VHH binders against SET domain-containing protein 9 (SETD9). Designs and how they scored, part 20

Target 1, 299 residues: SET domain-containing protein 9 (SETD9), of Homo sapiens (Human) (q8ne22)
Amino acid sequence: MPGRLLRGLWQRWRRYKYRFVPWIALNLSHNPRTLRYVPEESKDKVISDEDVLGTLLKVFQALFLNDFNKQSEILSMLPESVKSKYQDLLAVEHQGVKLLENRHQQQSTFKPEEILYKTLGFSVAQATSSLISAGKGVFVTKGLVPKGAVVSMYPGTVYQKYEPIFFQSIGNPFIFRCLDGVLIDGNDKGISKVVYRSCNGRDRLGPLKMSDSTWLTSEIHNPLAVGQYVNNCSNDRAANVCYQEFDVPAVFPIELKQYLPNIAYSYDKQSPLRCVVLVALRDINQGEELFSNYYTIVS
Key: E = the ipSAE of ESMFold2; O = the ipSAE of OpenDDE; V2 = 0.75 times the mean of E and O plus 0.25 times the DockQ between their complexes.

## First folded at step 10 (VHH)

Design b22 (from f09 with D31R G53W D57K R98K Y109S; framework vhh_6fv0_2; at its last look DockQ between E and O 0.04; V2 from the best seeds 0.00; counts 0 for: pae O 14.7 > 2, placed apart)
Fold by OpenDDE, look of step 10:
Structure b22 (fold): chain B 299 residues (1-299), chain A 120 residues (1-120)
Amino acid sequence: as target 1 above (299 residues)
Amino acid sequence: QVQLQESGGGLVQPGGSLRLSCAASGFTFSRYSMSWVRQAPEKGLEWVSAITWSGGKTYYKDSVKGRFTVSRDNAKNTLYLQMNSLKPEDAAQYYCAKYTEWGSDYFDSRGQGTQVTVSS
């Protein structure tokens, strides 16, 4: 009799797409609302990879343009066609602003959250969670999040299934597990922080930053890179976002990689960089806290 | 003192091949990412290729992708650039450049360069 229960548990375990390893054993029995049911593997994605990519490129480009004056060294390494593209975009932006605001083109650098709001119509930020003892949460600070929108990214070091993550996993509540066994360590402290920085430094090529490390600091350059602080839904707090895996394509603009809040642990990766985004399940109003299902069951 | 010495340049016909080498000394070569840059007459310095300290990742200017291959031998403290299918527009003085520790935004050292000429 005990063997059948264990087999059933094991089978159920294999059906979990998204896992937070430390919490799995203790919370499975008590909160059915914390589970996302996906009837078919093919229906796991709420939005297309193209839409995810499009959103990220849009936001990252806007951030890049906002900080354009700081990007001179990066620009010097880029093809003339790419430089020209950004110059043209800036020119258009300035013309638009001039038309709206007779104000002198002081290239006013906006805060990243403001750029997010201008670009997507909403902004998100970390704050104290509405849940007791949950610590930090993520809130919509401004605007309306439409259903299907990318609202956040889960930052961190990306480990392949075969790569050891033993030390980093001890007592680490910020380990995210993908369906295929890929792990993302979203911890911004301790050994995890050191590992991320090390990998970031490894992959950096002079002015070309190949990942964002600012999510480890108080001065975040990518305002989406706060997904590790999204809390789990409860019976009282329904999930309004879900996790979705995304592989960064090889053709991703090199000048925009500086905003990717993920880095591969291994440098020999023939595999694309795995990212996890959070996607809105419904319209989310200003002031609402984001809640996700930590567990997805593929039936 | 950091020293970088390029070699392997020369005169080749269009479609020809050259292999550039850069001998490094005065620093722990295996700890630093390296780059090839070039300067054609009356043009500014342009980035061509880069390789991480371990050799795990390589990067190329779009115009040289598929034709150029950067590699390194950390045991020999040597950086290489294999250049195939050379074009007239590839003619330039080629320099080996060292990235600053911890991914500084600039090169802290560059060699004297080696001349590549592509002519029929």
Scores: ipSAE 0.000, ipTM 0.228, lowest interface PAE 14.7, mean pLDDT 83
Fold by ESMFold2, look of step 10:
Structure b22 (fold): chain B 299 residues (1-299), chain A 120 residues (1-120)
Amino acid sequence: as target 1 above (299 residues)
Amino acid sequence: QVQLQESGGGLVQPGGSLRLSCAASGFTFSRYSMSWVRQAPEKGLEWVSAITWSGGKTYYKDSVKGRFTVSRDNAKNTLYLQMNSLKPEDAAQYYCAKYTEWGSDYFDSRGQGTQVTVSS
C-alpha cells in the first residue's frame, strides 16, 4: 500500500465530496478480491480504477438527484446522513437552477441522456449503425468525448469462470469475456433477459434496488448502459473505445446501486461485482459512432 | 458491537401462526430501519419484510403480503414479525437485519436466526 497512491486518491475524491474514498482504499488493501492495483510501469488500463469509480459515482449521483422526488422510499429506509447529503446537494443545485429559470423549458425533470451531457459534457445513445448490415450501434449524440473518458458500460449478468452458463451462451453474440474468464451476458432478449430479471428480483431489499434492470427496456435510466451495442472495429472503422474491467468496491453507496447495469449470477457474494466500462482512446466528436477494438462472443 | 437475537420460531401446521421477535443491542435501534430475511435449506437469502425506523411505513414481499405483519417497539429495542396463514414454502431460518448506508452486505448485521418449520 504506497502512501503516494493513498494521497492521490484522497485528493481526487475530496473534489467529488466522497471523503470516505480513502477509507475504502485502505479497507480494500486487506481484501485482495476487491483490490485491482495497476503498477506504474503497466499499460493494462487506460485510466485508473479510481477515475472509473469517480466518474460512475458522479453520473449516478446526478441521476439520483434528477429523480430525487421519486426516491422517497429508498431514503426513508436509509440513515438520516444519506438524506441529509442529498438535501444539501439539492440546495446548491436549486440555487443554480433558479438562476437559469429563463432557460428552463417545459420539462421539470431532465431525461437521463441530458443528465449525462450536463455531468460529463457529452451524451451517447443507440441508433442504426453507420455500417449498412451491422444493425444497431452507439453514437455520440451531443458534445465532445475527451480521450480517456468513460463513455459507456457493458450491461448484463456476470458469471464467474467456473459457473454454468447454458444455456444462455447458445447462439448469443452478446457474451463478453473478461481477461480472467469472467463472462458478462449483455443480451437484452430471450432467456438472458429472464435470467437478469430473476437475479435482480432475488437481490432486491424491499424498496432498495441492487441493480439497474431498465437497460432491458425502452426507457433506460442509466444512459451509459448501452455498451452491448458498440460494434467492433474493422478495416474501414478504426477503434475509438476500448474495454476496461472494473470491480465494484465492497463499500458502495446503497442508493446508487440501482444504476449498476450488472448483477452476479451466483447468490454467494464472495467475489466483487465485475463491471466493464468503455473508455475513449481519442477525442470523439459529436455524431461519431463508437467502435471497440475487441469484443468476445461465446456462441 | 451490533447484536441481533431472533426468537419465536417453531413447528406449526399449514395455516397456523407464529410471532417472531428480534432483540437488538449495541446501536441506537430507533435510528435504523429493519428487515426480516429468510433462508431455506440450500437456498439463498430472501428478503421478506421491512419497516422504517419510526414504524411509519412497512414493506412486504408479494408472497407474504396480507399474511405477515412487521412491527417494532423502539422503547424495548425489539422488532416483530407476525406470521399468519403459514404455508410450507414459508419454512426457513428467519433473521432480522439492520439497514445501513453502505451496501457490502446490504445490511449492517444479522443474528443467528430462528427456525420456522411448517409440516403437513
Scores: ipSAE 0.342, ipTM 0.714, lowest interface PAE 3.4, mean pLDDT 78
ESMFold2 (binder alone), look of step 10: mean pLDDT 84; pTM 0.846

Design s1 (from r2 with D102P Y106S; framework vhh_podentamig1; at its last look DockQ between E and O 0.64; V2 from the best seeds 0.00; counts 0 for: pae E 3.6 > 2)
Fold by ESMFold2, look of step 10:
Structure s1 (fold): chain B 299 residues (1-299), chain A 117 residues (1-117)
Amino acid sequence: as target 1 above (299 residues)
Amino acid sequence: EVQLVESGGGLVQPGRSLTLSCAASGFTFDYYSYGWYRQAPGKQRELVAAITSGDTLYADSVKGRFTISRDNAKNSIYLQMNSLRPEDTALYYCAKYTEGSPYFDSWGQGTQVTVSS
């Protein structure tokens, strides 16, 4: 009798498999739908690309300066104008340029989430979700998130349209689908982790890292890179963030790319690197869990 | 086993040119980035140049004089060294990058470059 039940479960999985796979392959220019009422006309951008860029640059610069003593090799490879900018910023911050030259003390290094708080006025982190059986979630741990703030980033390897995503798409709940068919694999385990790390090493240019791989570890350097654990909204839990797609401009500072939690699967100079940020739809208080309005079409 | 073999070093006069080669074996060459490092007597090892599939990076001391290149068909990287100076005298190493701080996958024995005054 167990054999008959197993064949029934296998046939049901085959039907679900075809539903998910065709949906992923056909999702070009389509808006998501849900069984619950969710506005289908939600805009894909709440704030301008300039505002997203400005926020990322501000946070990444603060993270860079916080770890400045470890950046000396990187700085030696940068143009003189860029090196002088950071030296000037540190001189103003500490009022004494000589102190930085001989400091290895712990006082000049804060935790990344503390830097986020000092920079944006809030911090976020993953923890056990308030939803029963949802696993992990993302919470505002300190401060107040104002409406329109960039709260988090969705990490992972970026696949352009028609690029192969084998192997990582089978049974993978962390595949993010962009509106134009670009996919982001936010899974921090298994083959997904191996692929991301391989691409990271492929693109490394001497001391210059072209992406952040620490989101794959327990000690992340970019505290925004926890977006893969933000749960979807429901009638019981209204959305307070939305996803917004952002293409990294060519002028993005090379020394700050080490904090981008995304890397292209193929070295494709024709397409900019796609990132996805999460943007607050309202003010979000300390202690609240983040819930997104992104849904997969279910039938 | 992963192997990098440097060659092309030697004794040269100041102002002359030299080309270093690094032959790679035991892995898929195209998937990685590479660098040339050098170590002068009594000094620490330093990066000279690095290359990916599409980008290059040079130390300020060699910019405009040295050129890094790669030939994926021959699984090799090269360092063209022009306008050599006595300060360029060092043991030159080829290196392969993959992931994470502080990883250096492998280094060869190096090839000596000596620029006589």
Scores: ipSAE 0.317, ipTM 0.713, lowest interface PAE 3.6, mean pLDDT 78
Fold by OpenDDE, look of step 10:
Structure s1 (fold): chain B 299 residues (1-299), chain A 117 residues (1-117)
Amino acid sequence: as target 1 above (299 residues)
Amino acid sequence: EVQLVESGGGLVQPGRSLTLSCAASGFTFDYYSYGWYRQAPGKQRELVAAITSGDTLYADSVKGRFTISRDNAKNSIYLQMNSLRPEDTALYYCAKYTEGSPYFDSWGQGTQVTVSS
């Protein structure tokens, strides 16, 4: 008799994705309405992988161009074709600005949030949550987020299902579980921070940063890398975003990897880097807090 | 104490091969990335090659000729240099990435490579 119950629990467990392990233990019994039901695995994605990639590339390219003067060492290691591409893009951008402002060529570096706003038409940032005792939340600070837009990324160290994460998981509310068992540790403190930094150092390719570690600091370079602070929906606050898994393709520009807020715990050339993005389920207005469903059941 | 010790340099004729070695000590070797720099007389130091746990990077001037590798069991980095040219003449340094630093750090004295007919 006990074996059937365990098998049933195990089967049910496999159907759950986007788990925050500490939260499950404490809150499953109290908030059944916070579950997202997806009828088919194929319908779990709100937008295509191509759209996700397109959005990330657009934002990261804009960030790269904004900080172009700081990228000299990276550029020196890139093919001439790539260098020329960015030079051309800069030239176009400067021609557009010269038409508007007679102002002196001080390449005014904009804040990352401003770049996000200019690029996507909205910006997001961390602030104190509107929920009592929730701590931090993520808000739309400027503009309108359209339905289907990528609004954030879940940063952190990526663990394969077979990799040990026991120590990192203790008391860690920022463990995100993918459908296939991949885990992302989005904790910016303690052991988790140390592990991420270590992996980042490990994977540093000369002047090329292969991941973003700035999300661990107060000065973030990728303004999307705040997804770990998106709070769960409640009965009073419906989810306005959802999690979506994304595998970084092998052809991802190497010079833009510096903005990826994820790193693999173990280096495996055969496995793509897993990212999780947050996608808007509806139009979201300026000033609104982002809320997600922590649990999705795929039937 | 963190140490990097380069070896394997020498005088060689154009077209010949040479292998440089770097022995690392004083830290956990597996957790870092590494590179080779070189400095020719009157020139700035330049990155020649870099290596992580699974990726490599090469300067355009050495692509197809040089190969960087690592042996974790020996705490060592290598630079196989094939088809050497006079312009490859330089003092070669082994470098380790340091967290928080934008640059590699070199702790060795370097090894001289001279390519001459």
Scores: ipSAE 0.492, ipTM 0.801, lowest interface PAE 1.2, mean pLDDT 86
ESMFold2 (binder alone), look of step 10: mean pLDDT 81; pTM 0.807

Design s2 (from r2 with L57F Y106S; framework vhh_podentamig1; at its last look DockQ between E and O 0.27; V2 from the best seeds 0.00; counts 0 for: pae E 5.6 > 2)
Fold by OpenDDE, look of step 10:
Structure s2 (fold): chain B 299 residues (1-299), chain A 117 residues (1-117)
Amino acid sequence: as target 1 above (299 residues)
Amino acid sequence: EVQLVESGGGLVQPGRSLTLSCAASGFTFDYYSYGWYRQAPGKQRELVAAITSGDTFYADSVKGRFTISRDNAKNSIYLQMNSLRPEDTALYYCAKYTEGSDYFDSWGQGTQVTVSS
């Protein structure tokens, strides 16, 4: 008789893809309503991979153009066709601005949040959470987030299922578990920070940065890279965003990789880089805090 | 003193292969990334290939034909050039990524590659 119960528990356990392993062990008993039910794995995605890619490219391109004067070394490594593309884009932007302000062409670099707002119609930032003792949260600071919009990225080191993450996982509330067992360490402190930086240094192709490490600092270049601070929903506050996995395609522009807030732990380039984005489940107003479901059950 | 010494250049016919070597000294080889540049007469110096500990980069003009590799035990960088074309004719330089910098530094005199029928 005890064997059937254990098998049932094991089967149930296999069905429970816990995105945050340490939190589950402590809090599952108290908040059953925080579970997201997905009937099929294929339905876990709220938006298409193409839409995710399109959004990321749009934002990253805008960031690149904003910092164009700082990108001279990267540009020198790019094909002429790509250089010309960016020059053309800049020319169009300048023509639009000249029509508005005769003011001195000091290409005023905008803050990354401002670029996000200009590009997507909203901005997000970290602030003190509205939840007691939750620490940091993520808020819509400006504009309206439409349903289905990418609102954030979960930064961190990406570990394959077979890679050991035991030491990094101890006491680490920022471990994100993907459906297929891939783990993302989004901790910006301690050993996790060191590991991420080490991998970043490893993968740097001279002037070409292959990932963003600025999310580990106070001066972030990718304003979306704050997803690790999105808090779990409560009984009183429903989730307004969800996690969605995204594999970076091989054709991703190399000059824009500098804005990807994820890096693979292993050198194995056979697997695409896994990213996790947060997608709006509804319209989210200015001033609202983002809340997600930490637990997804795939039936 | 940091030194990079290129070798292996020469005159070859179109379609042939050539391997360039770069010997590094004066620093800890394993901690840096490297690249090959080339400069043709009347043209600007261009990056041909780059290598880190785990990644490689190739210019579009050489992609599929050239392979950059490194041997840490020998403190050496290599550029295998296959299917050479006349447009590959240039002085080739070995370069090292400088820590804290966003550019490669070349310290060698370069090695001449001439592709001519």
Scores: ipSAE 0.311, ipTM 0.727, lowest interface PAE 1.9, mean pLDDT 85
Fold by ESMFold2, look of step 10:
Structure s2 (fold): chain B 299 residues (1-299), chain A 117 residues (1-117)
Amino acid sequence: as target 1 above (299 residues)
Amino acid sequence: EVQLVESGGGLVQPGRSLTLSCAASGFTFDYYSYGWYRQAPGKQRELVAAITSGDTFYADSVKGRFTISRDNAKNSIYLQMNSLRPEDTALYYCAKYTEGSDYFDSWGQGTQVTVSS
């Protein structure tokens, strides 16, 4: 009796001592400016979950094919039908190019932002914000973003409602709060960066990466993963994107998970991975900065 | 001082079993995922099996015959190899995965498995 309970408690404490664990909320003050909140007025989704999924699969497949020569170990883990699909897709792409050029003499590997442009008709990137006090922002660098397009993703470690985030939340302006209390820590520095990288290594299954950690580096592989730098709207800057929550379905292709810029803090198989996308509220022209209708919770 | 030490290899006849062990030290074992790789003479190193805290993977050539496991209390990873075949002959490596590398950031010296006679 007491042996089983004590061993269970010891295992839970041992698990915490091998992971960085923040303090319980009773020892921390809340700062409303460090929390992001999806307002109740935007409960209706601009686009369906199926449309979000379709867009992500289209972009991630294009990124995968662009880097196909480096995917050989991952391909060895996949069923032959899936491997054949990618080989067929490459053959169609190469045949079109071979009719016009010698593919052997010219590599077709493009930068990720070029793949985004070729796939969606636009590209985005972070740059100095048009707001003097904001530092960084996100801009449409090429093309036209149509209303309803998925234009960006909010990266970071995902915490379920009751999971501790206290040290990571101190002075952290990149905490995104979902409607159901799920939190995403999009900070690409400090403890937040360390936690994300630790979780990424924890979940890696051989050559299969279960999340994208490159949003933490200078060479990002998923060009959508810049959403933490989208500034809030104001009287001077009307919103042109909104946040939309998306749970990754269990059938999501495993070879494409390497492009998801989110990872769960706990190894919890009972909940789907939460992502947040940014969706265009109107057509957005080349050169425009993105501004969200996200409001900070006050008190 | 990160260390991975493989053991349990040897010479066995086809159809027999072996258990490989990998003892880990110098880091927090529970934070990482692990794999067993093998390399036969003149061949490239190949992934045999991998394990996280809750998931496993097996190469098609060993699926149903090999089982990977981990014991977090002993900081150890195991590979149970049943129904061994001559093509399983190789140097077997234990590996630890982390972010920021396309290769292992740590692996052992390997343990030889020879299936013959």
Scores: ipSAE 0.154, ipTM 0.624, lowest interface PAE 5.6, mean pLDDT 78
ESMFold2 (binder alone), look of step 10: mean pLDDT 81; pTM 0.806

Design s3 (from f10 with S30D R98K; framework vhh_6fv0_2; at its last look DockQ between E and O 0.71; V2 from the best seeds 0.00; counts 0 for: pae E 3.3 > 2)
Fold by ESMFold2, look of step 10:
Structure s3 (fold): chain B 299 residues (1-299), chain A 119 residues (1-119)
Amino acid sequence: as target 1 above (299 residues)
Amino acid sequence: QVQLQESGGGLVQPGGSLRLSCAASGFTFDYYSMSWVRQAPEKGLEWVSAITGEGGDTYYKDSVKGRFTVSRDNAKNTLYLQMNSLKPEDAAQYYCAKYTEGSDYFDYRGQGTQVTVSS
């Protein structure tokens, strides 16, 4: 009974995406991470941290529900307070578990890029840049990106100001420098790839992943995690996105951390995980390439 | 290089208790989260519990919650599983395991230790 069950799961996914986002946003608004004494950095933000968080939670929740057949083992190891959010879906999934899992190519209802489109009204992907010398770029493949939307995330290993990044920073064009000196290494090759994967395995809790490593592969699970390939603007290519820094709050849902394309180099609970999102500076039409307003390379 | 050695299994009656140990070497033990997994005859591997490195957060399969307790001694590079109120369905070969490299499968496990629950 794949057709009836899959349509039922899709209808419940649509209902859950609206219920989960408001609940999580309300809880996090009682404990917001706001910096009052750094006004210049606050002035540079296009949208609030609450809006970034709300968008990420909405997308990650939709990705989680779309892949729900694989999530049941993860949920069984989590506290009842977390599992209760998915209790109705767990009951329905039991009725069709053998059929869905016996189809190797059908472990998800929709592809991640389609989920992004259904959730935000647009989708993005990497492709050959319209700038011949640039190699890869990132394009709006479907839909319209409204001004102020979170359109992508900059993936990679996060280094605090005092941490060593010698070695992999030499000739690495994918180092993003945050305003406070935090570095993100978005290189998907070489030592950078090895370090990210090592940190990802370090933090893994059985079947539960604490970060997304699929941005290092050809089949990404978080379609936002392509930001390292967004090219800088030029005199004949005006910027249509900017970078915005975001610290992941301590109350971030543990079952959704598998979609964060960032991981801290050090095993240190004192500093929040830094993420960087790309935010639209204007409406961006289908087929347009993304170009950033500011981009920092450590050389 | 990575070595994991499980011990502490045996034969126990229903309702009994066992404490499993896992001696680890060849890597920086407190850097990694660790897991216990088990395999019954003719069945695949089933995860049982996990514990973070320094943070000490613990996670359990629903069927063992309240009966099993995972712990670690980072000074001794040792992982433990205290198993109370044992049931026949807990009978299996138990392994300690380390995930690395972002794989969905275990990268490293030991030889295992057998737990048998019978009259």
Scores: ipSAE 0.324, ipTM 0.702, lowest interface PAE 3.3, mean pLDDT 77
Fold by OpenDDE, look of step 10:
Structure s3 (fold): chain B 299 residues (1-299), chain A 119 residues (1-119)
Amino acid sequence: as target 1 above (299 residues)
Amino acid sequence: QVQLQESGGGLVQPGGSLRLSCAASGFTFDYYSMSWVRQAPEKGLEWVSAITGEGGDTYYKDSVKGRFTVSRDNAKNTLYLQMNSLKPEDAAQYYCAKYTEGSDYFDYRGQGTQVTVSS
């Protein structure tokens, strides 16, 4: 008798695309509306990978340009063609600003949140959740999020399905499970933080940071890297965002990797870096909290 | 404990060549990207070159591109820097460096090896 129950649980478990800590599965029985049903794997993606990439590149490029004065060492490592590209982009931005503000050339560095707003028309940030005892949540702080927009990234260390995550998983509510078994540890504390930092140091190429570690601090450079704090939907609060997996392509600009809030646990360069983005399911207004479905069932 | 020991420096004429070595211990060498940095007199620390853990990707400062080659032998836990066509501007103390997160500077470096370029 116990074997059938375990098999049933295992089969059900395999049907869940996105999973957080196992104890949450026990609570699913109490909140059936928190399940997202996807009829086919092919329909799991709300937007194309190209659109995801395009959005990330747009935001990261804007961040890069905003902090251009700090990027001198990185620029020295890049091909002349890439350097020229950024110089041209800066020139255009300066011409646009000069036309608007006759004021002093001090390239005022904007806050990352402001850059996000300027780039996408909205901004997001962490704040106290509207849910009692949920702790932190993610809110639209400015602007309107259009349906289909990338609104956040789930930061953290990426583990392949065959990699052990025993210590990191203990009492860790920030483990995100992809459909194929890839795990992302989005915990910004304890051993998870240490592991992420260690991997980041491992992969660092002099001035080139190969991932963003600022999401572990109070000074976040990538304003999208707050997805681990998006709370689960409830019967009273419908999901307005969903998780979507994205593999970083090999042609991703190396100078922009510094804004990727994910790093591979293993050094295996053969596998693309997995990211998870949050995509808006509808228009989301300023002041609204983001809510996602923690569990997706692929039929 | 992480240990890095540089060697191979010396006096060379302009246009000459040197090969620097760095013996590494105290960590899993092949997992870590490594860098060469240098410090000339009265100048700050300057990054020169980097190589990935497996040695698949190499990066160079513009001023040394085409002249310097970074490589590694993971079986020997050794990092190398082949320096060709040396210029007076290349004269510096050269360090092998490993990054740890949290610092803008290399946290681990050896004692360095002196490279002098003089006619």
Scores: ipSAE 0.616, ipTM 0.852, lowest interface PAE 0.8, mean pLDDT 86
ESMFold2 (binder alone), look of step 10: mean pLDDT 81; pTM 0.823

